VHH binders against Putative ubiquitin thioesterase otu1 (otu1). Designs and how they scored, part 36

Target 1, 329 residues: Putative ubiquitin thioesterase otu1 (otu1), of Schizosaccharomyces pombe (o13974)
Amino acid sequence: MSSLRLRLKYENQSAVETVEANATVGSFLDLVAAKFSLPRNSIALKFGFPPQDIPLVNSDVPLSTLVSSGQQILVLKNAATSFSTNEPAKPPIPNAATKPTFPPQTEISNPPAVSHQSKNTSQDPPYVSTPIGDIALRVMPDDNSCLFRALSKPLGFSPYELREIVANQVLSNPDIYSTAILGKPSIEYASWIRKETSWGGYIELSILSSHFGVEICSVDVKTGRVDSYNPQPATGQRTYIVYSGIHYDLAALAAVLWDTDVDVVLFDASDVTITPYVQQLASLLKNMHYYTDTASFSIRCTICGTGLVGEKDATAHALATGHTQFGEY
Below, E stands for the ipSAE of ESMFold2; O stands for the ipSAE of OpenDDE; V2 stands for 0.75 times the mean of E and O plus 0.25 times the DockQ between their complexes.

## First folded at step 19 (VHH; framework vhh_sonelokimab_d1)

Design r2 (from q1 with V62D K65Q; at its last look DockQ between E and O 0.34; V2 from the best seeds 0.69)
Fold by ESMFold2, look of step 19:
Structure r2 (fold): chain B 329 residues (1-329), chain A 125 residues (1-125)
Amino acid sequence: as target 1 above (329 residues)
Amino acid sequence: DVQLVESGGGLVQPGGSLRLSCAASGFTFSHYDVGWFRQAPGKEREFIGAISYGGSYTYYADSEQGRFTISRDNSKNTLYLQMNSLRPEDTAVYYCAKDRGTSYEFRSPRAYDYWGQGTLVTVSS
């Protein structure tokens, strides 16, 4: 009993369907027509990135020869690919004209929990629809390795390995990574960043960008601001992370929203269209209050980067961590 | 050759306890997250929990009610699962697994590239 699990997307509607692996293109088309109440001959189906047509002329072909389980199928109305020219084209559904290209808010009554997400069941992540597909937030585990976890897939190395790369670069370049820059001697910083409890920040992003030749764009949820870490030498690739004030997550082009194995996480650095799409995702996240307001911080620990509000917080931080070096936030 | 070997399974009465072990070899154990899964007859593999490579962070399935505790000893290359207050529905083959290190969904079996052969736990009166 082999089966395909597919996410169907029609305008602002989506559905998850499980079909028999032996299901034909024709039988699937019948299912889609019934699901969305569409005339069968008005339907075009696309999958993947870039979106590719599912051929409809050979309706007896097994669907499994064309698509894989977990893929999102885009359903389009009024396509010229119909088999009959005798049925006139129907006008667009008036109700669909009032819905935005973003996920409909009236159909989703309970957004997912922010910052404390622990998912035992499949749930749609926050995402925005764009002309190239869904740009989705891939939420990292709530621990101090979130920066490294977010970069693991784009860079192809585990959080342990990424920390080792940072440590080795710091040790190899002590003139660049001085105590003034690091807040501690380079040898101590290297030992510190190797610990899985050490939170990474801009120093780590800069080192990893340069080491791999990948531009890293950090998009701030609250402000929409983009901080770009530009490599030398450059490979021409770019990745996007999303910063919530205390946490890093990854922005991905999700060919299948619930299947992260097929995410696109590296983009052509010369493509000027992707950054606005990720900023659109950040705007959605801001509306969901997926951020910690760091603007109220008046001081910053220069050793670990922690934002603090005043003398009381600085004293508590020093007692808890042993860090006594602070600067203006 | 990466190898994970579970032990400690067996027959236990309801309300009993078991401690499972997973001996790791063929890779540097302390560099990778590891996790426990189980598979009851006719079911998909179910995430129980995971522990970070240094042992500082543990993650459990949302359905976990505090009966199970994951730990690791990096000096012995061993992952542990302490199971208390066992119930008949805990009957399953229990697997340990090595995270590949580049996945977002650590709760999914797809995040793991190497698996043990499993140890059977039967909870029956």
Scores: ipSAE 0.732, ipTM 0.900, lowest interface PAE 1.2, mean pLDDT 79
Fold by OpenDDE, look of step 19:
Structure r2 (fold): chain B 329 residues (1-329), chain A 125 residues (1-125)
Amino acid sequence: as target 1 above (329 residues)
Amino acid sequence: DVQLVESGGGLVQPGGSLRLSCAASGFTFSHYDVGWFRQAPGKEREFIGAISYGGSYTYYADSEQGRFTISRDNSKNTLYLQMNSLRPEDTAVYYCAKDRGTSYEFRSPRAYDYWGQGTLVTVSS
């Protein structure tokens, strides 16, 4: 019987648990509760990147329909709102404060959306000098293939081929890649991801890292956080990509800044010295404001024209409409 | 065998327009990005632009933005370069190239594994 091997993370604690393939969300929740000595009703479970809630409402749902083997599950303790019924005393009805005439808000001219038009200025790419060499940002074009382009050299396949690998993997493993995980049926997802206009994300990173046996470390520019896909790679190799909120680039060890052909893009996954250097690059980029705040970012669906705020809205819109093309206002 | 054959080159007056074609064979054309380069006498080969394998995205050198347009017809295995407002400095041999697919630097000639023989464009009064 196939089993799910899951990595549990609760605060500073980590555990690996193996559950049966037919384990329910309820049984898993009981396991988590027991493992970390938490009240069952105080537990929230999240998975994926960005973390998504595991629906706990239906405890009879097979866990395998929501999560895949090898996934990390974040365990969160919900603060029991101790509704202390302290009947707070009726605060006195404060008097009708006079409508302050807010002076006309001067139209703060929205700073021009810095369309990261990659001004191909002959300028050296952003880089940090380290004891092992220069860690440089290799900027991908602002197309929906930035993830696949960034991974083309590290993985040795074209963007087209990488999309095909993802599509084939999804089709071959419908039990792992359920509609709940993909947001659409596997056959539709496969068709969707084959389009060069479809944007790759954490699902593609997970699939490709596993398929190739390479660890992919995504370094977030805004936070400096490293999201690791396939942290125990079969090849023992690691590559680094840089995530700026809506875009993926590649971090490379550059022997020559202007010559990408001699870049080192695969590292020893056991070498712990590289990650901090890539984080330094991310910090540099952050200071350069090379990131999009997706929480507040106003975007427009280019297909239907719907205005959206932040990644969540975009994702929801994409799920609802199938529209995956977004532009800045 | 992979083949790229450029055509449409010739003599054109300053301010004129020219459309180049590149016929591709020996590989699945629709699976690869393709690009245009040019090389003037005594100069290095320079990137003009590229187009994604599906044709949805185009990339241009800054110097050529708005004056040159790259398109492709995957059903005909053909790449096109529309050149407008031609200048004497545009005189060069123009090459189409197939992206190897394993390089993220599509502006570099090294990202391409196959090249045409080129077609000569001469801009002169």
Scores: ipSAE 0.872, ipTM 0.954, lowest interface PAE 0.5, mean pLDDT 86
ESMFold2 (binder alone), look of step 19: mean pLDDT 86; pTM 0.880

Design r3 (from q1 with A50Y; at its last look DockQ between E and O 0.30; V2 from the best seeds 0.64)
Fold by OpenDDE, look of step 19:
Structure r3 (fold): chain B 329 residues (1-329), chain A 125 residues (1-125)
Amino acid sequence: as target 1 above (329 residues)
Amino acid sequence: DVQLVESGGGLVQPGGSLRLSCAASGFTFSHYDVGWFRQAPGKEREFIGYISYGGSYTYYAVSEKGRFTISRDNSKNTLYLQMNSLRPEDTAVYYCAKDRGTSYEFRSPRAYDYWGQGTLVTVSS
């Protein structure tokens, strides 16, 4: 009997659950509730990257229509809106407070959009010194290929080849990479990702990590969170990339800061000491404001001029229009 | 065999313009980033810029930004370097190079696995 093996993530807890292929969203929700001791009504389920909601409205829908075996499901606890029926005490009619003369809003000069102009300043890349050496940020060009460029050395393939691998994987596994997962038909997605102007993300990371049997750890600069792709790599090797909201860079153990050729970019996946060091780098970068708040940043499509807010809008726009070139206001 | 052949070098007056070409063969040109470098006498080889395999992205050294333009025609397997407002300090042998595709450091000569023989550009009054 075909079964779905799913990875559940709830806060700091992880579990692997196997459900029947005919399991419903409702039965799965019950399983999740039981597993993490959560009230059923307080649970939201998300899958994919960016995380998409599993619709819980129709509990009789087969789960297999929404998710594939091997997928990670994010379990979120919805704050129970305790509708305390506290009877709104009739707020007293506030007396006509005198029009405070709003002092002239000092034009808070919008901090200059830190255009990640890679200031080619002759300055050493950001790095943290550790007992094992310097963990350095290797900055990728500000193009839509930053993910593939960052992974070119660790994986030993060109950005072009890596895109081809992703495209081929998507085409070869339409059941895994459904339209629901990709946001578009597999054929269209494959064509899209082959474009050097197309931005790689979590789908590409998932595919490439699995394809090469290498764990890819994406460290978020803003939060310090580590997103692990292929946490049980067949090769036993791990690489680290740094995510700053709209850009991927590489974290390397640098023997010589100015000589990237001697960088160590593959680590033993069982070595637990490296991750905290990369997180220290992320913290340094955070303090340097080397991140874009993707929830609030305003961007525009450079192709059509459409104003967008945050990564979500950008992604939606890209999916809708095929426009993958964005700039900050 | 991979071959890169630069052409278009020569003598030019200060303030002049020159367009270099690099003809590529022996590999799928459209699958690789390519770059321009130069080397003045007695100096190290320095990065000028690169262009992505599809031609959509370019990056230039700060010193060359605004004066030099890199372009490519994948149908002709040719890389170009348009140089404007040339100065005596631009006198060098100019090299085109093929990115090996397995390095993220595109500014480093070591990121490139094949080089042309170079073409001499002399800027003199």
Scores: ipSAE 0.855, ipTM 0.945, lowest interface PAE 0.5, mean pLDDT 86
Fold by ESMFold2, look of step 19:
Structure r3 (fold): chain B 329 residues (1-329), chain A 125 residues (1-125)
Amino acid sequence: as target 1 above (329 residues)
Amino acid sequence: DVQLVESGGGLVQPGGSLRLSCAASGFTFSHYDVGWFRQAPGKEREFIGYISYGGSYTYYAVSEKGRFTISRDNSKNTLYLQMNSLRPEDTAVYYCAKDRGTSYEFRSPRAYDYWGQGTLVTVSS
């Protein structure tokens, strides 16, 4: 009698569908085709992080073996799109060279006194509640790899691998990544960015967004300004990072606030609703004297996601709902 | 196949010290962050700490700050945990684990795709 409750996203449309626990990939595909009035053979389905294709060739596989209840399913028309880690040479020209309009100091910011040891707490992240769920800040360790760590889940590669991709793009395209653009010879830049102690910035965002065909939106905590890298992404997908002037973190739609495995970190680039929510999160962070401070919640119901402020609230919630499983918030 | 093998566990008296090792094989060790967890009987695996792929950055559970030191030797494909001032509540099976590389929640066991079999540490008088 169990069921899967899934959030379907197609272009500017979204829907919540409940399917039987034994529903197959094939029956789900039929439901999606009917829901959005799409030819069945034009549909690709992606889920999770990194965005992965639901294999459509094995249409008799139970959907529950591939996805979890509460998860968002991206519906794509004219299914040929996938993330590629093997982008060939000749990437798009970087955002800056003449008359830059992006933040002037992202690649040469005065680095803060960054602790090489981060705060190791399981306390709640900052978040904002929205009609589509909680938009949460996923805080990266305080180290010089924070940009790469923030992008690892949305892009599907480790910080080491992302640095290698940047280095290889710089070396393979010296006409684009000249000394004038990089501030040093391409060989030196590639060697420098490979070091885990090198702080990434604007140039890395430009290269990675172009390489993966994903729009990267950096939302500034102090100003709420959104800087868009690759604003017409080939994949039609967008991710959000949050910039405090000294650090990069990831904004995620948290299906379960304390379970980062079910975060949605890639969004339809045509969706007009997510950016304002991330700006609301940035406004919350601006009002706090620390980007990692949160004081409002201590626990959360793992069944419905309701935030609770202690044992008394958890007891009342359990009595009202019958939900008795709680995690740290 | 990826393997992680812990060693160095054993019986130690309260206040003592112990050094654990984790030998890694089957993957390029220097490309991945790695961490230490422990599991006391009847409890879930508990994060101890973690070290970045190049060894430059370490992160510890708040409760372990100052007593435990994590290090790695990428030339020997080995992760280490030095534990000092041991207490009976440190009694647990200790695990090393390889980060997937695509998770940003390194404190969670779910961020790790490969685990060692564990080494038992018993702290008793």
Scores: ipSAE 0.645, ipTM 0.863, lowest interface PAE 1.4, mean pLDDT 77
ESMFold2 (binder alone), look of step 19: mean pLDDT 86; pTM 0.874

Design r4 (from q1 with G54E; at its last look DockQ between E and O 0.33; V2 from the best seeds 0.68)
Fold by ESMFold2, look of step 19:
Structure r4 (fold): chain B 329 residues (1-329), chain A 125 residues (1-125)
Amino acid sequence: as target 1 above (329 residues)
Amino acid sequence: DVQLVESGGGLVQPGGSLRLSCAASGFTFSHYDVGWFRQAPGKEREFIGAISYEGSYTYYAVSEKGRFTISRDNSKNTLYLQMNSLRPEDTAVYYCAKDRGTSYEFRSPRAYDYWGQGTLVTVSS
């Protein structure tokens, strides 16, 4: 018989628990109470996005009829009389069918609340808890396509296709994308951006946000600054990327922390609450020193956004990329 | 219409080498990342490595210990896996797969929308 594998989230603590497929709501509630040392009557359990209550009234109901394996269960304290939410109930997420990277631990006495130095996505990603769930960093491979990889899921096209879209827009609008703006003729820029070794920057963000009608917000790890591309998006949707000085990653609402297929990566552009949550993630990343130290940079390439230290770096950058337009950092 | 066909599997002694090929058709091969997975009996499909669509970047599972090399030839629409210093634990069915391009977790089988039929590699004394 099957079992349910669930991620329990209480404040800054998380744990993965495996329960028998026939486990009841009541037995699960006892497990949660013991796990986090909480009074049983003070516990509310929610799942999904937006969070839906797990009914606690009938403790004999099998948990499997209410939640699916792989879901995150939010554990809330001091909610003994809380029965309602001001959000509509959502159906359970149908993403179950995966298992954890390693066998479950039957006994967890030390919560893994300390942020990991995450690399290669083999460990928990950096994330922050918010009232709507975990906002997690989805780390892109360490290559020069990271901007395009980060945008592939929210925009629905591969990195190759996104580069092709940029190239075609540059070629179709040479009066807009002049040598003065691009740092090279439009046909040369189009050939250059098609190469998977060419690093994308603000020109690519501007073109892609406009083409897809999506606002792209880049949140700088070191400063918390938000750069918005296309702030009145035709689709009414916004996505967030996280800029660490030389690398782009994606911010996602992780309904299941270890299952990126159910990430929410597009947000209502009118929702004023999401940007501060991503800035909280950026603050966590800053404390982890998840950034290239740009404090020594005095200039910035205005074509690709690369931070540079003085004339020597600008000369090397120009030689490597052909970009000759620089501004103060 | 999309097809991925692995070949080159077989029986090899421990310490030996084997080169797998994956012939791609029905899509523009040079536009997509591709990867290798394997599945031992009774186990889940395990990521071996991936290579970017122009071949400039390769990514490997940590467990490979530098024994495996992924390459591609876009002019022949072919993905390769060179395996050296083979051990009995490498016995598995080896699959090539096409990245769908819209998933950023390339180590997960969920990132891939098309799979080959697999080729069996047996490492036995």
Scores: ipSAE 0.724, ipTM 0.896, lowest interface PAE 1.2, mean pLDDT 79
Fold by OpenDDE, look of step 19:
Structure r4 (fold): chain B 329 residues (1-329), chain A 125 residues (1-125)
Amino acid sequence: as target 1 above (329 residues)
Amino acid sequence: DVQLVESGGGLVQPGGSLRLSCAASGFTFSHYDVGWFRQAPGKEREFIGAISYEGSYTYYAVSEKGRFTISRDNSKNTLYLQMNSLRPEDTAVYYCAKDRGTSYEFRSPRAYDYWGQGTLVTVSS
């Protein structure tokens, strides 16, 4: 009987659980609740990157229809909204619908789409000064290889080689990297990711971090959230990339701001002091509006002209069509 | 052995055009980004531009954007630099270079592990 082997992550705890292929979402939830001593009704489950909710409404759904063997499941504790049944007193129906005269919508001139034109301005890269030195943003070109370029120095391989590693890993582990996970057959995905025009994301981060035994911390500019890939790296080393919605850059400890050759890009994964500094950089970038709100950002496929909203649509489009070139409206 | 051989340099009048070529050998050309640099007498070597390993992306120095075009033919293991509207200040030895692949900074000469011998371009009336 085929089984699902799942990695569970709850806060700082990790577990590997094997469930039967016919296990239901409900039975799995019970397992998770028992494993982490959590109330069943307080648990949210997420999978994938970006994390997606496992629908818990229908507990009779086979788990295998939602997740694949080898996947990591994020366990979140929902704060029990103590529904204090305070009977909200019937607020009085305030009457008079005075027709607010909608002042003429001043055409809020859409702030010019900050085309991340890498203004090659002779200006110092964004950086924050810290007690250990300057944490600087190393800006990757606005191409679909930004992830691989950002990781080239930390991992010691070219963008080409990194793509090949990902492709090979996907092909060698079809059980882990199923069509459900990849959005396409492994052979097609491998071919796709080998193209320099194909955009790398969380799958590539997961594969590369695991392959090299290095923790990759992706710091989101918008939220300051840190997404950690391979949080227990075999090498004990960590690198930081900065995610601005549709683009990856590298965060480096810069000895000299204008000399990237002397950058420190690998850190001790046990050093907890670095992450807050990178988050400070992210905060600076946020204030600079160095991020794309992918939830609301309208993009267009430059190949077929299809209008898309947000990263999710772009990803779906890319998976469906192979089109990986997007532009701002 | 890795070799890069530039050609196409020479004397050109201001406003003229020139196309440089760089023949690559001794490595899998299509697996590496490659770039163009130039060095004028008494000046530092400066980045002109680079092209990605499949040729899908090109990167230029701001000063050269619009006048210079980089292309490559992977079937011929050749890198090209089309230069238009040449000026006396463009007088330099032009170098092609192979990216080492482990640097995220393609504008730095240090990102490149192999260089050609260069070809001289002289812009003079």
Scores: ipSAE 0.865, ipTM 0.949, lowest interface PAE 0.6, mean pLDDT 86
ESMFold2 (binder alone), look of step 19: mean pLDDT 85; pTM 0.873

## First folded at step 21 (VHH; framework vhh_sonelokimab_d1)

Design s1 (from r1 with G54E; at its last read DockQ between E and O 0.27; V2 from the best seeds 0.68)
Fold by OpenDDE, last read:
Structure s1 (fold): chain B 329 residues (1-329), chain A 125 residues (1-125)
Amino acid sequence: as target 1 above (329 residues)
Amino acid sequence: DVQLVESGGGLVQPGGSLRLSCAASGFTFSHYDVGWFRQAPGKEREFIGAISYEGSYTYYADSVKGRFTISRDNSKNTLYLQMNSLRPEDTAVYYCAKDRGTSYEFRSPRAYDYWGQGTLVTVSS
């Protein structure tokens, strides 16, 4: 029987759950409630990018009709709207006014069902128009391979190959990629990152950018901050990815919004005009709430005083500087 | 040479089920995402779904979501498409395809570099 393997995220907690293919939204909600010790009625579930609500109104709906295996499900606790039932005083039911005998509505001949050819109005990807063309968001699947998928075209390698490159780099340089940097021994990290279920982040960006001699600029949707990996690329080329907290997408110069084949994904690293355009895209996305507010804890490097947000920044900082001591602001 | 060979197509009644298989050879199957497409007469080839190279992630078109299931057995170099609750509109030639790995647009046929010959599925009362 086919099962759905789903990644659950609730605040700082994550879990992987496998449910039966015939699991209902209701049964899944019960599972989530139990897993995170949340009241069932307080739970909202979102999936996809941008995050969309899983309708909870009909609990008997098969979950497989809404989500796919491998997807991340965001678990949100709804603030109990204390509906103070201020029961407004039931205004007096005015007396049953006599049912006006509505004259028999003449069968207005149903206009021919205009077969709304649901033009799959493939909603144009988010984009900003610039003097050089449209900078468009190319959305990656909501899986743990989003980084590798985003970089597949710019770097010309498959997600599998990119993971292998990372793994091999880590294994070949255990002194550089210490347990302190990786959070685990290099051998374990290499094995971990080879799994398609392992999320790539700043370590992978650092390794891949250096390996390929390409600058990778990660633009944070929430802050507009640009994190540059390999700022002096040997190739002189730069690519842009968009970070939304838990997801990476690609920013491309789109000649045709619906034709990704003609996308420009590599830019001249010396061209300073491109970054602001990608930041405009990030700003657009921010306004559209295309980011997950991951409880970003602000941390500070105790060695150099650099402000960092979350574990990823800390790790990136450690990789860049060798600084491994962090404190809370 | 890379080969993809679909099988399991046939005639089925509305509401029926069918399981397609795609046998892959000539490449390391477990290193690539693979997908299913279909093409009805007079229509463009459309994305059905894809599965990641280890099989942990599946992606479906809305048109088949909840009815079709994609799986793979890497030990057998085989891709599967379980089709349930078949409808007349599901009538098409079904193709399996290998993702080239260098395109982020996995829903586009252009993201795939090798295709099977297809297997015909006819849903008719």
Scores: ipSAE 0.908, ipTM 0.965, lowest interface PAE 0.5, mean pLDDT 87
Fold by ESMFold2, last read:
Formats: C-alpha cells, structure tokens, sequence
Structure s1 (fold): chain B 329 residues (1-329), chain A 125 residues (1-125)
C-alpha cells in the first residue's frame, strides 16, 4: 500500500518518518509522542505555511486526508496558547516572509555533506532552523546557467528569458554598457550572454535587479559577505542567492523541505531579520566546505567560466572541451 | 496549445536498442529545457534525463547513465532518447515533458507543466 513520508520537527530535533497511508491521526500522535518522549496530551501538530493545526478531535480520521506525503509537521509541546494560537484571517500574502516576533535563532550543525545534489532521496538540503520554518539551500544544476536558474523562481521567468532581458538591456543602453564595462562591445556581449554556456555574474545581477525592481542579495559562503544589488527596490522585495565562488544557488524559506513549490523566495526588503538567517546558512555551508577557493585560480575559460590553474590546466581544458578563450581569473 | 507526442516505442529483446522521438508544438521549443520520464505499472514516474534548451547540458538518472543518450534538434522541434543495452527493468511507458521554466528541481515531475501521452517500451526475451 502507499505510504506518507513526513519530516517531524520538534524544537531543534528533527526526524523523518514513513507511515502507512491508512494511519490515523491517533496512531500518528502515538508515534510522535514516542519519538520525542512527549506526553500524548501535550502535543499540538501543525503543517504548511502559514502553520495550520492538524485537528486532533477526530483521532480515527486517516492522516492522509489531512496532510500530504513530503510535508513537514511542526510538533509543539503545550504551545496551543502561545505562538501557535490561531491567527485571524489574513490579506493575500505575496511570496515574502512574515516578520517574526522572535529574534533570529541559530543552530550549528556539522554534518558531512557534498554540494550540488538536487533531490532529497537520502540527503536533506542544507538548512538552518527558525521559529517559522527552515531557511534552506536550493541547489542549482552544475552548469553555466546556475545564476539564471536560481533567479527563475523569484523573478518568474525562465533562464532563456532572463538572458534575453539582459541582452536587450545591454543593447538598449550601449553608453552604459560600453566595452570598458563589459570587456567587449555591447553587441558582442549581448550575443555572448544569450548562449546558455555563458556564465552570468555581477553585470547580470545588476541588470536583472534593476529591471525587475527587486533587491538581489548575494551571500558569499567563504567570507559571509553580503553584496546587495538594488538596495532600494521599487517592489519592496528582496531575494537571496548563495555564492560559492563559481556557483550560485537560491536561499528559500522552506515550509516543506521536500516541496519547493511552497518555498518563500521573495522577502520584505525592510525586514531586518532575514539576512542574518541566510548568513547563518552560509556559515553552515562554509563549515561543510561548500565553496571553491578562487584564490588559487590564475585563469578562467571565458566560454564556460571554469577556473583553471596554469597553462597545463588550460591545455587540458581546451583538449577536453574545445574551448580556447581564457582570461585572468 | 502545447502538445508533445512520443513515438518509437515497441518490443525489444534484452541488450537491444530503441530510439524514442518526441515531437513538440504549441510553444517555442528552443526556449525550454525538456526531459524524459518513465512509469512502470504500479510505480511513480521516474526521472530518466533532461537536456537544456540549446542542448549544451544533459543530466541522467544513475540507473540509465552510460546506456541512454538524450538529444534534441531545435530545427525540427524534436526531443530524442537513444536507449542502448536495454534491460527488462527498463520496461515502462516513456513520457517526454516540458520544463515550466520557473522551477529549479528538474529531476522532479513537478518541474514540468506539459506531458506527452507516452509510448510503451517492452523489454522481454
């Protein structure tokens, strides 16, 4: 028979449990009580964003009628009259984080991990816990479109369309995007950035943040530095990307770690609490060695963006890929 | 309207080869990533591979890496799957799918907004 795979979260503890699809609310309560050593009658269960109570009155109801596989279940002890109190009806919420009452909380975890995996088969994405959910890293495919893939969800356009927007802005403003700025004539740059093998960076972030009226904050894993593009965004919205030296990923508030469709990827630009959470994620990633040390690269392939050390690496790269354009890193 | 039509399925012996095609219409094919999935009876759809919109990058499930090759011809609006060294466990209905362009988890079926009706591949002695 089918089963539900659920992530249980209690304070700083988490567990992944698989239950039968016919499991009742009552039997699930027994499981949760045993898992976290809590009195059964002290437990409140919430799911989704904003958090909604799982009704405990009908304990013989199948759990599958209330929640879906892959959801994160927040477990609370005696919290029914505090933060978990039923909220009044809300206006339509944009894809932005709410302003929490609690100060940011941090959790230091040192799991062994590799970067650039795209699915939660047996490995969770890197994340930090907060009172309102997890700030998680959404890892992009290891290709030269990673910047555009990371920005596709928050900006609402495909990587192809984002590259076209950049190219059109460069062509429409050649006095701004001169050879001195671009390293090549604007028409050549526009043709170059349209190719899916061209790596996007600072120029693309500047253009896209301005075009969409969104602040883009790039958080460097190695240094923790935050680079802000368009810090006074016309939309009042901000998104965070995570820079690892040669790769971009997206930071998201993940109401459900396994369900990226419900991620919050746009935040109120005036909310001072979110950036520290993303910096804590970057600190976790640094401890996991989730970055490329670019200080050792002397050159890069200008076609695919690959960092290379010396003439031997460039020769091997050219023989393997056919790319023969290199610049200083 | 967006349409994806698979063809080339059939019966093949273990160790054999098949080439699947997926004809795309109703959208600008060259602007989107596309992928292949398969579904055996009683199982969930399984990611097989994806290819970027110009064809420069391909990604494969571990179960097919080295045996299957995904390609595309943007001038013909066609996606291909070359399947070699076929095994009985490759028996499934194979689907092509269009990435919606704003999802970054391309190995999940949820990243795809349009699907073909599928073509059956049976690998049997």
Amino acid sequence: as target 1 above (329 residues)
Amino acid sequence: DVQLVESGGGLVQPGGSLRLSCAASGFTFSHYDVGWFRQAPGKEREFIGAISYEGSYTYYADSVKGRFTISRDNSKNTLYLQMNSLRPEDTAVYYCAKDRGTSYEFRSPRAYDYWGQGTLVTVSS
Scores: ipSAE 0.729, ipTM 0.903, lowest interface PAE 1.2, mean pLDDT 80
ESMFold2, look of step 21: ipSAE 0.728; ipTM 0.901
ESMFold2 (binder alone), look of step 21: mean pLDDT 89; pTM 0.911
OpenDDE, look of step 21: ipSAE 0.871; ipTM 0.957
ESMFold2, fold request of step 22: ipSAE 0.681, 0.697, 0.714; ipTM 0.878, 0.888, 0.896
ESMFold2 (binder alone), fold request of step 22: mean pLDDT 90, 90, 90; pTM 0.915, 0.918, 0.922
OpenDDE, fold request of step 22: ipSAE 0.892, 0.892, 0.904; ipTM 0.965, 0.965, 0.964
ESMFold2, last read: ipSAE 0.723, 0.706; ipTM 0.899, 0.894
ESMFold2 (binder alone), last read: mean pLDDT 90, 90, 90; pTM 0.919, 0.916, 0.915
OpenDDE, last read: ipSAE 0.891, 0.894; ipTM 0.965, 0.966

